# VH-VL binders against o60147, part 56

Target 1, 175 residues: o60147
Amino acid sequence: MLEKNKYLYIFRHIQTNQVLLSQGNVLKKTALFQLPYPLQKPVAPNGMRPAKLRKDHWVPLLKVEFPNESMFQSVFMQLLNYRKYRSVQPLTSDLLKLPIPVRRRKIMRQEVPNTIADLADILNKEKFPENSVRLQLSDKSDSEYADWPPSVQIDSEEIKLSRGFREKTTVDEAR

## First folded at step 3 (VH-VL)

Design k25 (framework fv_patecibart)
Fold by ESMFold2-Fast, scan of step 3:
Structure k25 (fold): chain C 175 residues (1-175), chain A 122 residues (1-122), chain B 107 residues (1-107)
Amino acid sequence: as target 1 above (175 residues)
Amino acid sequence: QVTLKESGPTLVKPTQTLTLTCTFSGFSLSTYGVGVAWIRQPPGKALEWLAHIDWDDDKRYYPALKNRLTITKDTSKNQVVLTMTNMDPVDTATYYCARIRYWDSSGYFDYWGQGTLVTVSS
Amino acid sequence: EIVLTQSPDFQSVTPKEKVTITCRASQSIGSYIHWYQQKPDQYPKLLIKYASQSFSGVPSRFSGSGSGTDFTLTINSLEAEDAATYYCQQYDSLPLTFGQGTKVEIK
């Protein structure tokens, strides 16, 4: 390929299964604005600021390698649009029958299968070259949340916590 | 590739029990976010959802038919079985099995079997 | 149960014309509506999910819109292969329900 490869890094929360998308292998505080339910109290009373990022609570879910910047930007933008579309829909009547804490846990838990399904749906609609998009998962069974097009190659090797993602880092080391 | 196929008797007498088997390939019913449903269509009429079973063995039935329907799965054989008791001529229909794919606690039927016509007559 | 009412029940359309099919829900269902195409003596095929998202492999002439109680399936330029019965289906709540169907025939 003449163009530089690009990666999309997808993280999941170890307790809630909420998902964060990142263009880099290190999560930034601003990524927390993606969350509909803050994981901890915001510094502002009305929740105007994102909650503090606890990097040790977010683990790799999926790494997507694109052959060029253009394909990366197209897929990343569409993935954000799918998430936005979902966020403006009212909850199903069946969900509204559940107590609020149970309802929120169920919604959060579904973010992993929803994100994987969204990614697959986008890639199925795009007519990318065969084996041009490479997926590497932390748990290969998560690939079964969707049906993948011929453009996708799923690595047999799962993501090791330290491979391709930043090691545990102090503030000084991140500088 | 995902495929589903219905099998069972094509002719049933009134009062008998109908047993239909859906055999599928290309996915596992132990995978989070998938289920298999049974939907029927009387000749010249609309589609009617009957029942479904999900990856976690959660079973749902059409309320008016609940006392007549039983749905089970055999994950090792990639099969889902529907039984319907006390068949009546009004139950004459083409019976389909279809995969449910879940998204946001809601789902859609993305792949369907070819259907099997079941005629209920004396 | 949620009742879905489609209109029209039947329409005969010349090739290349625009076809519009509506589906009305008896209560608000957000965007939890899906559209299926069923050709004569064939099984249904998914066209549109969640009101407006096309399923893979579906021609771009098919589109969906709407939210709440009123939904529309549009075929922008009818092809001969589009002769079929179209069904809407909701998954806002159980039991799952389908509309009565709209039959589209080529003149």
Scores: ipSAE 0.318, ipTM 0.764, lowest interface PAE 4.2, mean pLDDT 85

Design k26 (framework fv_patecibart)
Fold by ESMFold2-Fast, scan of step 3:
Structure k26 (fold): chain C 175 residues (1-175), chain A 122 residues (1-122), chain B 107 residues (1-107)
Amino acid sequence: as target 1 above (175 residues)
Amino acid sequence: QVTLKESGPTLVKPTQTLTLTCTFSGFSLSTYGVGVAWIRQPPGKALEWLAHIDWDDDKRYYPALKNRLTITKDTSKNQVVLTMTNMDPVDTATYYCARIRYFDSSGYFDYWGQGTLVTVSS
Amino acid sequence: EIVLTQSPDFQSVTPKEKVTITCRASQSIGSYIHWYQQKPDQYPKLLIKYASQSFSGVPSRFSGSGSGTDFTLTINSLEAEDAATYYCQQYDSLPLTFGQGTKVEIK
């Protein structure tokens, strides 16, 4: 292939507001390993992530187009590192005073703002050319969760998904 | 882009009530995870947080001053108002309003107003 | 309430030298510490958020580190424009508190 992937998709869970990062416009079941909390039942068996991906429960949050694959890889890996770093941090003392169900709902509701802020922080640190990164948001108001560098062009256009997006995932999709 | 500006009297007599208005632009207080705070600084001293009001109209006050402080918002005017009763000369300070941003259930102040000096004297 | 203690209170530093400012919390606050710069007769400006994340537009000579109770703001090579008072701020729990400030002067 002459052209390599230069797109980052982020999806939001319609009920919990948890987010998943994806390369391209198809979610793979392995993306569920990004989630700290179970989607389908209160307790995940043996501490494992839920095995079933329900694509009908996820909607596009945003799409980022980079000028090349190298920039995409850099930003994508940094986003995963930010999310991992956050998962290791202790919770605030104020959160620890809350009952567990209330605490988890509050944490999950913050996932969209946190992810958007992380993305903007990474893009602010990188010295990309002006207007070289194209950001599409399903809801333009979500851009207010962060301050964006001159390298970012923000559009609120419909995010196009592949024909297979809502089809059942198979083992062949795991990579 | 984002701007905040304080307005109100620069001189207040002891026992009077101080009313300060913060007028902002470039963001909405209806946005999840955004609030506006009031922070003061007496001459030559450290910063002191007084109060803030969040996107969901949740109000927080510094405990020692809670009985003297009222914070309100007018979303249609992009204004946040702080009222402080029973002013005393020790309340002489530069008063700032600032945008508070939340993520991870913690907050930081990313944009500040220029500040307004309020002197309390007879 | 959580008390933040900064050290030193004051330092006079030769240009191009490294400056280290510490902030100690009276209890563990994870990484929920933020740093501000206030130049004389100006409003404070955010430098570092969440212990180590630089705010947009902040020069690369500024960096933050630490977790739990001990935090550090470092200026790798002091410039004349860096003469200011620096404040740490926590929001691990309410009430929100600031340190007492560290004043940095150029020799």
Scores: ipSAE 0.426, ipTM 0.778, lowest interface PAE 3.0, mean pLDDT 85

Design k27 (framework fv_patecibart)
Fold by ESMFold2-Fast, scan of step 3:
Structure k27 (fold): chain C 175 residues (1-175), chain A 122 residues (1-122), chain B 107 residues (1-107)
Amino acid sequence: as target 1 above (175 residues)
Amino acid sequence: QVTLKESGPTLVKPTQTLTLTCTFSGFSLSTYGVGVAWIRQPPGKALEWLAHIDWDDDKRYYPALKNRLTITKDTSKNQVVLTMTNMDPVDTATYYCARIRYYDTSGYFDYWGQGTLVTVSS
Amino acid sequence: EIVLTQSPDFQSVTPKEKVTITCRASQSIGSYIHWYQQKPDQYPKLLIKYASQSFSGVPSRFSGSGSGTDFTLTINSLEAEDAATYYCQQYDSLPLTFGQGTKVEIK
């Protein structure tokens, strides 16, 4: 049988720096439910995430190719667990001293570095073969947010999305 | 790989100024979410954070020592310098530089230099 | 400033036994605590970050737990190379503070 689900795509919001995970090169409206909120200081949904999915506001951050579906699934589940763990932590006392808009901007701006660090941390814990995981970054400098294990081969080649990625925005925003 | 190394005098007389340099490799201090800290440890005692400087040149000092401490960075040389004025025998300690990595609105020290023992004696 | 109090200050443990080190914060700090191992005459090394996340290369016998004010570092089966002083550190707020350290020796 042919392998499936061995690619992970991560997207970032062009204005807020918030991050979405996808098992394919398209985003569905339901992906918005991945966006975290501070547990101790709940905010209105539209204050911390886009009100509707606008696919033109999301760009690929990185793409990961795994050797097989088992490795993909292990890493993907661990990434979701890292994000969930982070979302339920109370805010730091230093952060709570900041005005709400400044606080939100700091939290959102850290999501790209946090997600990249999560991925690297997971891959450093796993003992995958040398150069078995291919990481493609839209901006190669983003690789500096983490220290990568020998299992990772880093490329800065263009991440190819389906030709229908942006065209599907209208359909996916339908009620 | 990430490395940090402290350099400076190992013997300092009371009232003198101590200048320590941290030289690092394997990362850039212009990268969002990283900084370099100075932490000391008197012989047989606990670790004490002194100061750190972040990618955006934001500087933080331990409040009780802030009038004695200055931290600066030279991103092009991959160096961070700490100066501490009016040294006293109680400042005798091993001085470490360490990379601070920011994650989830907090920070931790993921890589440390080997440390340099500074003895303050007449 | 936030004070971190470790317990015990010292323990001598037989090989393969479980070691438990506690760190108590003077105020709630969520999960913003990190653990370091320092062997004699060596620099500290990061073991656990954010209360429970292992740093890369750290043996699986080390684990961390806790939230709020009470935190625990556990070594589930002590090995000879684990003889060291262990420190907790918080960054919930400035100034950054460390615990006083717990020295673990092989019995």
Scores: ipSAE 0.550, ipTM 0.810, lowest interface PAE 2.1, mean pLDDT 85

Design k28 (framework fv_patecibart)
Fold by ESMFold2-Fast, scan of step 3:
Structure k28 (fold): chain C 175 residues (1-175), chain A 122 residues (1-122), chain B 107 residues (1-107)
Amino acid sequence: as target 1 above (175 residues)
Amino acid sequence: QVTLKESGPTLVKPTQTLTLTCTFSGFSLSTYGVGVAWIRQPPGKALEWLAHIDWDDDKRYYPALKNRLTITKDTSKNQVVLTMTNMDPVDTATYYCARIRYYDASGYFDYWGQGTLVTVSS
Amino acid sequence: EIVLTQSPDFQSVTPKEKVTITCRASQSIGSYIHWYQQKPDQYPKLLIKYASQSFSGVPSRFSGSGSGTDFTLTINSLEAEDAATYYCQQYDSLPLTFGQGTKVEIK
């Protein structure tokens, strides 16, 4: 069976800490539709299109390996639903007391902890086999944003930021 | 596994200072988005938030009690200490420490200690 | 400060029946409300966070709903072990506040 879509790639913005979810190891322009606060104004005349994607501004946060495509799809869809739910909630009264730039910085800064907590929450609800889901982080301390179920195995080796998600395996090693 | 446990005196005389220690395991108070709170419950009454301290050493106190409360942390020992001055019989309550978890610019208490009953009487 | 008012204060319910507990905030708090269960002589346990999200390990019979000022916690089929006091708590703004509690007893 086809198993190409069993990896979830999560990116963070180097300046804002905003998070993008991707099915592939390279971000597509359409991923920008996930953002409630655009990084820059849209180039399109009507302003309804996503802003221009600057690939050099996004770095790896987390790579998730699932046993199969169906588990990947379930978790990916649930993560998008968590993010959409947050986007329609009114801001807290404490946040509304802050100037708009400070407020947005605080909201964006929380996307990394929120996304990791969302992932853990979903995996705690799903009863996947022990050690069946593998997490590899760019900063292993980010795993502390959540409590993980027995189904999760956290890789001791961190993702190298300078190489992104594009670390290659050789044809010989794939055998 | 996350655990928290309160320790301190169970009997306090009026006007004395109460010092309670929360010892925790399974997480670090240096992690972004984590804090430790003190919450009390007088016998037969509702839960009452007193104070919390966050990963970045930001301290928050219930306004009406602020002048009586001090919260500190020792990240290396996994401990948070609450001090409450000028104790009164109305302060008789079970005192809990709990982990506060921040999410979406808000927070909730996901794990609690067993609580320690503090009786204030002469 | 934001005041949370729960209703009813007390209810005695037959096993397997549906239980609904309400929490009303004195001002709009979005979905920034959490629900706790406290059994007699025990510490509180988180049940529902952010109005509708179940905490890990919580039985599926517990659910939460609502937004703004009116929130509900539902137990769709009451079990004997559900006899407890239930509290709502907000973190829309400081100071953090709890409702007065709703005590649920089995008939």
Scores: ipSAE 0.284, ipTM 0.753, lowest interface PAE 4.6, mean pLDDT 86

Design k29 (framework fv_patecibart)
Fold by ESMFold2-Fast, scan of step 3:
Structure k29 (fold): chain C 175 residues (1-175), chain A 122 residues (1-122), chain B 107 residues (1-107)
Amino acid sequence: as target 1 above (175 residues)
Amino acid sequence: QVTLKESGPTLVKPTQTLTLTCTFSGFSLSTYGVGVAWIRQPPGKALEWLAHIDWDDDKRYYPALKNRLTITKDTSKNQVVLTMTNMDPVDTATYYCARIRYYDSGGYFDYWGQGTLVTVSS
Amino acid sequence: EIVLTQSPDFQSVTPKEKVTITCRASQSIGSYIHWYQQKPDQYPKLLIKYASQSFSGVPSRFSGSGSGTDFTLTINSLEAEDAATYYCQQYDSLPLTFGQGTKVEIK
């Protein structure tokens, strides 16, 4: 009866490559607050945070199955912390020399590799049992963004989403 | 799983051109966010970055040596080639190739080849 | 170009003692500093990336800290296998540069 939350879903924006983390296979509008705020210091560029959640613009990037809820919670919190600290770091001097539109595109395009690298880094630091963590990737080549520990087995099955994710449209949420 | 290995001549005469090949496995240089760099180390001295080439064929060279350096890639062969012209005894060094992994707004060298010692003498 | 200055150049340390190596950048580089370990007659290996993030497989006795211009690599309890030269490297701007290296030897 009590469901143990042991699944992590990560979604990618089809146009910007921005990333959202979810504790289930349903994206909620509140997930948009994972993206940088326009008024955050260091100042995040305006326009990096979508104004509305359009579920048709987000596709699953990966799904992780953990042996238990404790491991899931630990990894999920660490991922949020990695993303928060990146948002506060100064940009490199070379990146600051680029025009704002080019700079923004490079930052956004890097989010998928960054998130995958974060996940692998966290899993490499934890000493989980061999083959205890199951990773499904929508595109298997994305596994190349990181080096994975023995605790991870890469699954070659389709990521199944909830009916609510696929059937709810933007018109159900936007007014 | 990721390996890189340098190959080329171990002895070069002054004024000659050095050509080194980095052959790698366990990754593709067509993957976004990956590059291959050449770094050298003269005997008993510090590491010196020379050049790198990224997945998108973007090439960068150490400014003082740029007129002597050419870096190319062959993604089908998993090879990156460095050419350095007009060799001088001061260019005697162990030459390494290393993978660049891009993360955030920068990058780092996560795996290195074993290195190849190139001696420049008459 | 950004100059990285390491201190000390050389350190002879008793096993189990704490080792501290510093790296100072000629200008602010945020957290875009990486640390490499090079054992005698071997290639360099990545230890710490982005000032404080351990690379996979690296023992927990290695840690990094700092931001801006001053960075530190710490080995909290030196083991015999840690005898090596340690290099810092910046990736804030091109050309990419390394420190001069710090050689750590076991007494």
Scores: ipSAE 0.430, ipTM 0.789, lowest interface PAE 3.0, mean pLDDT 85

Design k3 (framework fv_patecibart)
Fold by OpenDDE, second read of step 4:
Structure k3 (fold): chain C 175 residues (1-175), chain A 122 residues (1-122), chain B 107 residues (1-107)
Amino acid sequence: as target 1 above (175 residues)
Amino acid sequence: QVTLKESGPTLVKPTQTLTLTCTFSGFSLSTYGVGVAWIRQPPGKALEWLAHIYSDDDKRYYPALKNRLTITKDTSKNQVVLTMTNMDPVDTATYYCARIRYYDSSGYFDYWGQGTLVTVSS
Amino acid sequence: EIVLTQSPDFQSVTPKEKVTITCRASQSIGSYIHWYQQKPDQYPKLLIKYASQSFSGVPSRFSGSGSGTDFTLTINSLEAEDAATYYCQQYDSLPLTFGQGTKVEIK
């Protein structure tokens, strides 16, 4: 029985390159809880979790299409777990030598490649059917951050950039 | 380890307000994809969803009971509170709080409290 | 609201036999359905999420299938400890709703 396709959207902050995961093509404020608490009240350019969602500060990084909810849910939750795991890992000696603001920026800059790598790792482990997952990137060069399993079909067309959201499509609305 | 526990009065008089508290551990409502729901079950009957609250303080209520229900959270205390006004004997049920694992438009209840039986009687 | 109708309401089954419980939704809900087990005098426990994904710690004899409007929970070989009431629940749209339950007893 064919199930409706499900979509994972990954957004990046235009300044900090922080990453947010989203089921929908429109970011919700709950997505900000993916980011760590700030030490004070910094805005997004200072890193960490901004007080409010500024949709115009986020652009789509990639879109992943899954053939069913089961596959989507599995990958989505694993991505969150990977992020959490990484956040509790000890910092390297090199990072510890850096001033805190510089360190934070460096860590944030790695979120995009790390997320892409995580996604690839998860998909490799899942062993989904060949070409069952469709990946569309805003920048095709980002696909080079990881080796993709046969289950992943990389779309030749790049995702159109729309800050904070994409217009709903009939497929998205149908869930 | 995720745990939830309901607390509050087990006996309520008709027309009074019921206040139940869900105290949880093993997770935080400051985490993305986490919420808390209240579900009740009259004796010998099926489960009925009442309300839930998300990590961003967004709330949802069962429409037929919306005017009677209020759900709030205290993230710092790991507590979620449900108030239900104008209690009636028909509201006698075991009340459960449960954790929601959610993403943008869906979720499931992965951990539940043991429930607390609330009897509405004169 | 979305109405979930389970079938049957009750069944008495001999150990080691296969048990099948059906849940039908009043409208298409994709795979946004979950199954819970509730033993007597206990709280409900999640068995299957999103129609077919087994929750952590759930025995392999439990499985779920279906999409759209028709869903099935299967116990491949019933154990005595599986005596319980089983509920389907949809998270496709609000209000969230449960099936009326299927009580499984051991002969």
Scores: ipSAE 0.009, ipTM 0.595, lowest interface PAE 9.1, mean pLDDT 87
Fold by ESMFold2-Fast, scan of step 3:
Structure k3 (fold): chain C 175 residues (1-175), chain A 122 residues (1-122), chain B 107 residues (1-107)
Amino acid sequence: as target 1 above (175 residues)
Amino acid sequence: QVTLKESGPTLVKPTQTLTLTCTFSGFSLSTYGVGVAWIRQPPGKALEWLAHIYSDDDKRYYPALKNRLTITKDTSKNQVVLTMTNMDPVDTATYYCARIRYYDSSGYFDYWGQGTLVTVSS
Amino acid sequence: EIVLTQSPDFQSVTPKEKVTITCRASQSIGSYIHWYQQKPDQYPKLLIKYASQSFSGVPSRFSGSGSGTDFTLTINSLEAEDAATYYCQQYDSLPLTFGQGTKVEIK
């Protein structure tokens, strides 16, 4: 009754490797506003709003189980802040030498490694109890993008987008 | 635990070729954004980056030394090898290998080997 | 290549005093600066990455700040084990370069 959400889901786009954060295994259309680059040709005046969310285009990257809501909330907000700060930073001079399409592809390729490294960095700074945080990765080799603290237990079980213990399995369908 | 260790000759004569091997453990060169770099430090001077190689075999060299440097990896042996031709006394330095992490379009060195002093003299 | 100039070259500081080390880049490098500590006869260790992000296990007395061309590493209260040479490093563009180093000694 006092317990709120303690699960963090991260999804990757199968073509671009762009990343979306969700507090459940239901990916909502509004999550697409997290993306710095649209997955499809822009139709909105700002060019940043995707019109389409297809569940078949998104796969789970990882799932994190926290021991309580406070820990979940702290990590989730810090992760969003890492992504926000990265989005407003000037591009490196090396990136600016690249043609725009090549530059964007290179930036998108980094989203998965960056997000996993961000998560590990946050968890290394937060001194949570040993083995208190459970990390499940769809591809266990993705754990190698970072060095993990003793608080993290890495699970090799596949993340299933199926109805189970209080989890929704559907992705929000768009237009 | 992540460890790196340099090995190779400690004395080299002018004009000879230097070959240094970095043997590492606790990580693999199979992951995007992970690489091994070679950095040297002449006695009493600053750190100088020489070269690095990423897991996808992307190789980068210090431009002024590019024609003298070759970096290769053997992922199965957890080794990275640096070869530097035509050694000169000014190349006397402690040579380090370090793990490079490529994150947010930049790179930093999170773990370093102990370093090996290479003296170039006649 | 991007040149990094550190200031001061050397400072002798009383224990518990605040230490400030500056790194200036010859051109704007955003926040793409990293800081290392090297004790005598030892290998360098990463302290701060991306101008202000502490590396795991680094004591909270170390902090970094700055953007563009001017960057600062601060040791809030110097401890004896902090006697070392500190280096800044950029990777805004290749070739990757380091500053000349700042040596910090205990009085």
Scores: ipSAE 0.723, ipTM 0.866, lowest interface PAE 1.1, mean pLDDT 86

Design k30 (framework fv_patecibart)
Fold by ESMFold2-Fast, scan of step 3:
Structure k30 (fold): chain C 175 residues (1-175), chain A 122 residues (1-122), chain B 107 residues (1-107)
Amino acid sequence: as target 1 above (175 residues)
Amino acid sequence: QVTLKESGPTLVKPTQTLTLTCTFSGFSLSTYGVGVAWIRQPPGKALEWLAHIDWDDDKRYYPALKNRLTITKDTSKNQVVLTMTNMDPVDTATYYCARIRYYDSYGYFDYWGQGTLVTVSS
Amino acid sequence: EIVLTQSPDFQSVTPKEKVTITCRASQSIGSYIHWYQQKPDQYPKLLIKYASQSFSGVPSRFSGSGSGTDFTLTINSLEAEDAATYYCQQYDSLPLTFGQGTKVEIK
């Protein structure tokens, strides 16, 4: 009996605040294709190359537990669509007045609040059962970026950054 | 639950200064991505944005009224105060405070106070 | 400043019929338009954000569409409780501006 594909793991970059979504508790290199701005300078003809994945530069933002795979898939796909839609929207006139480096820094720093707001918006539109979706955050104050529906249960325990999304191993306990 | 409520005088004489206080609950103005705005509505007319203050103390004012408006916050009291000098009968309106929720570079007014009618007459 | 012009100013509609309200911006504002509902002697309530995204708790009969300069709010089947003035509002640039409002009444 295995419980498959009912957890969404969300990571943030420690310097840029950019966000990556993952179906597993460990980031894969392919997750970097979610980023509109590479972490390294572009070298390809189209001005883009995949940045190197530095796992030590990505920390847990939040973990979402769904009651089943169907709900997970629905929310995960909608969240990816929200991110894609946002990335292609025209910038506001006020943002266009800013120099490109300043503009990009502002946009990247907003990814954490935006992702949390996107998740809450999706969950508010879905009519999931009361307390059926569990959120566990690394910083509980980040839950304040959105208003949550009755379907959401916010865990009182924060994710310990030293453990990431993983359980303590017997090796860690032995030390 | 998020709530906002306006308070202040309901009657003001021409040339006097108006001071309105917005008291809110269910959120903090120290939280990233939130702000509080003041919006007014003259009787039978459209909504007019006046000013707002954000979590990072960034203040914005309607340009034509900038020299008459001051907005401040007291995060510990969950209050935002708007001061408007040299009141005129044309400033008669219902004054609302509303929360700004930011998303990317833009925001929206997701929760509003009940409004307070301010009449300016001699 | 960006001027928002709503059409029509007033609409009297039979219950269950479709209502369409248009908002036109004086310059392109992408999708940075929001819609509010204000019932008589009440405060405004957010209905639609970012042109097409429904706010939580808003009935599914309300929908928004458009981009650039032309935006539409649609009430698919008007209910008695929908009698109100509807306002569009832009957040593309400061100063923030609202349309003049569209009053919807039930016949």
Scores: ipSAE 0.016, ipTM 0.654, lowest interface PAE 7.2, mean pLDDT 85

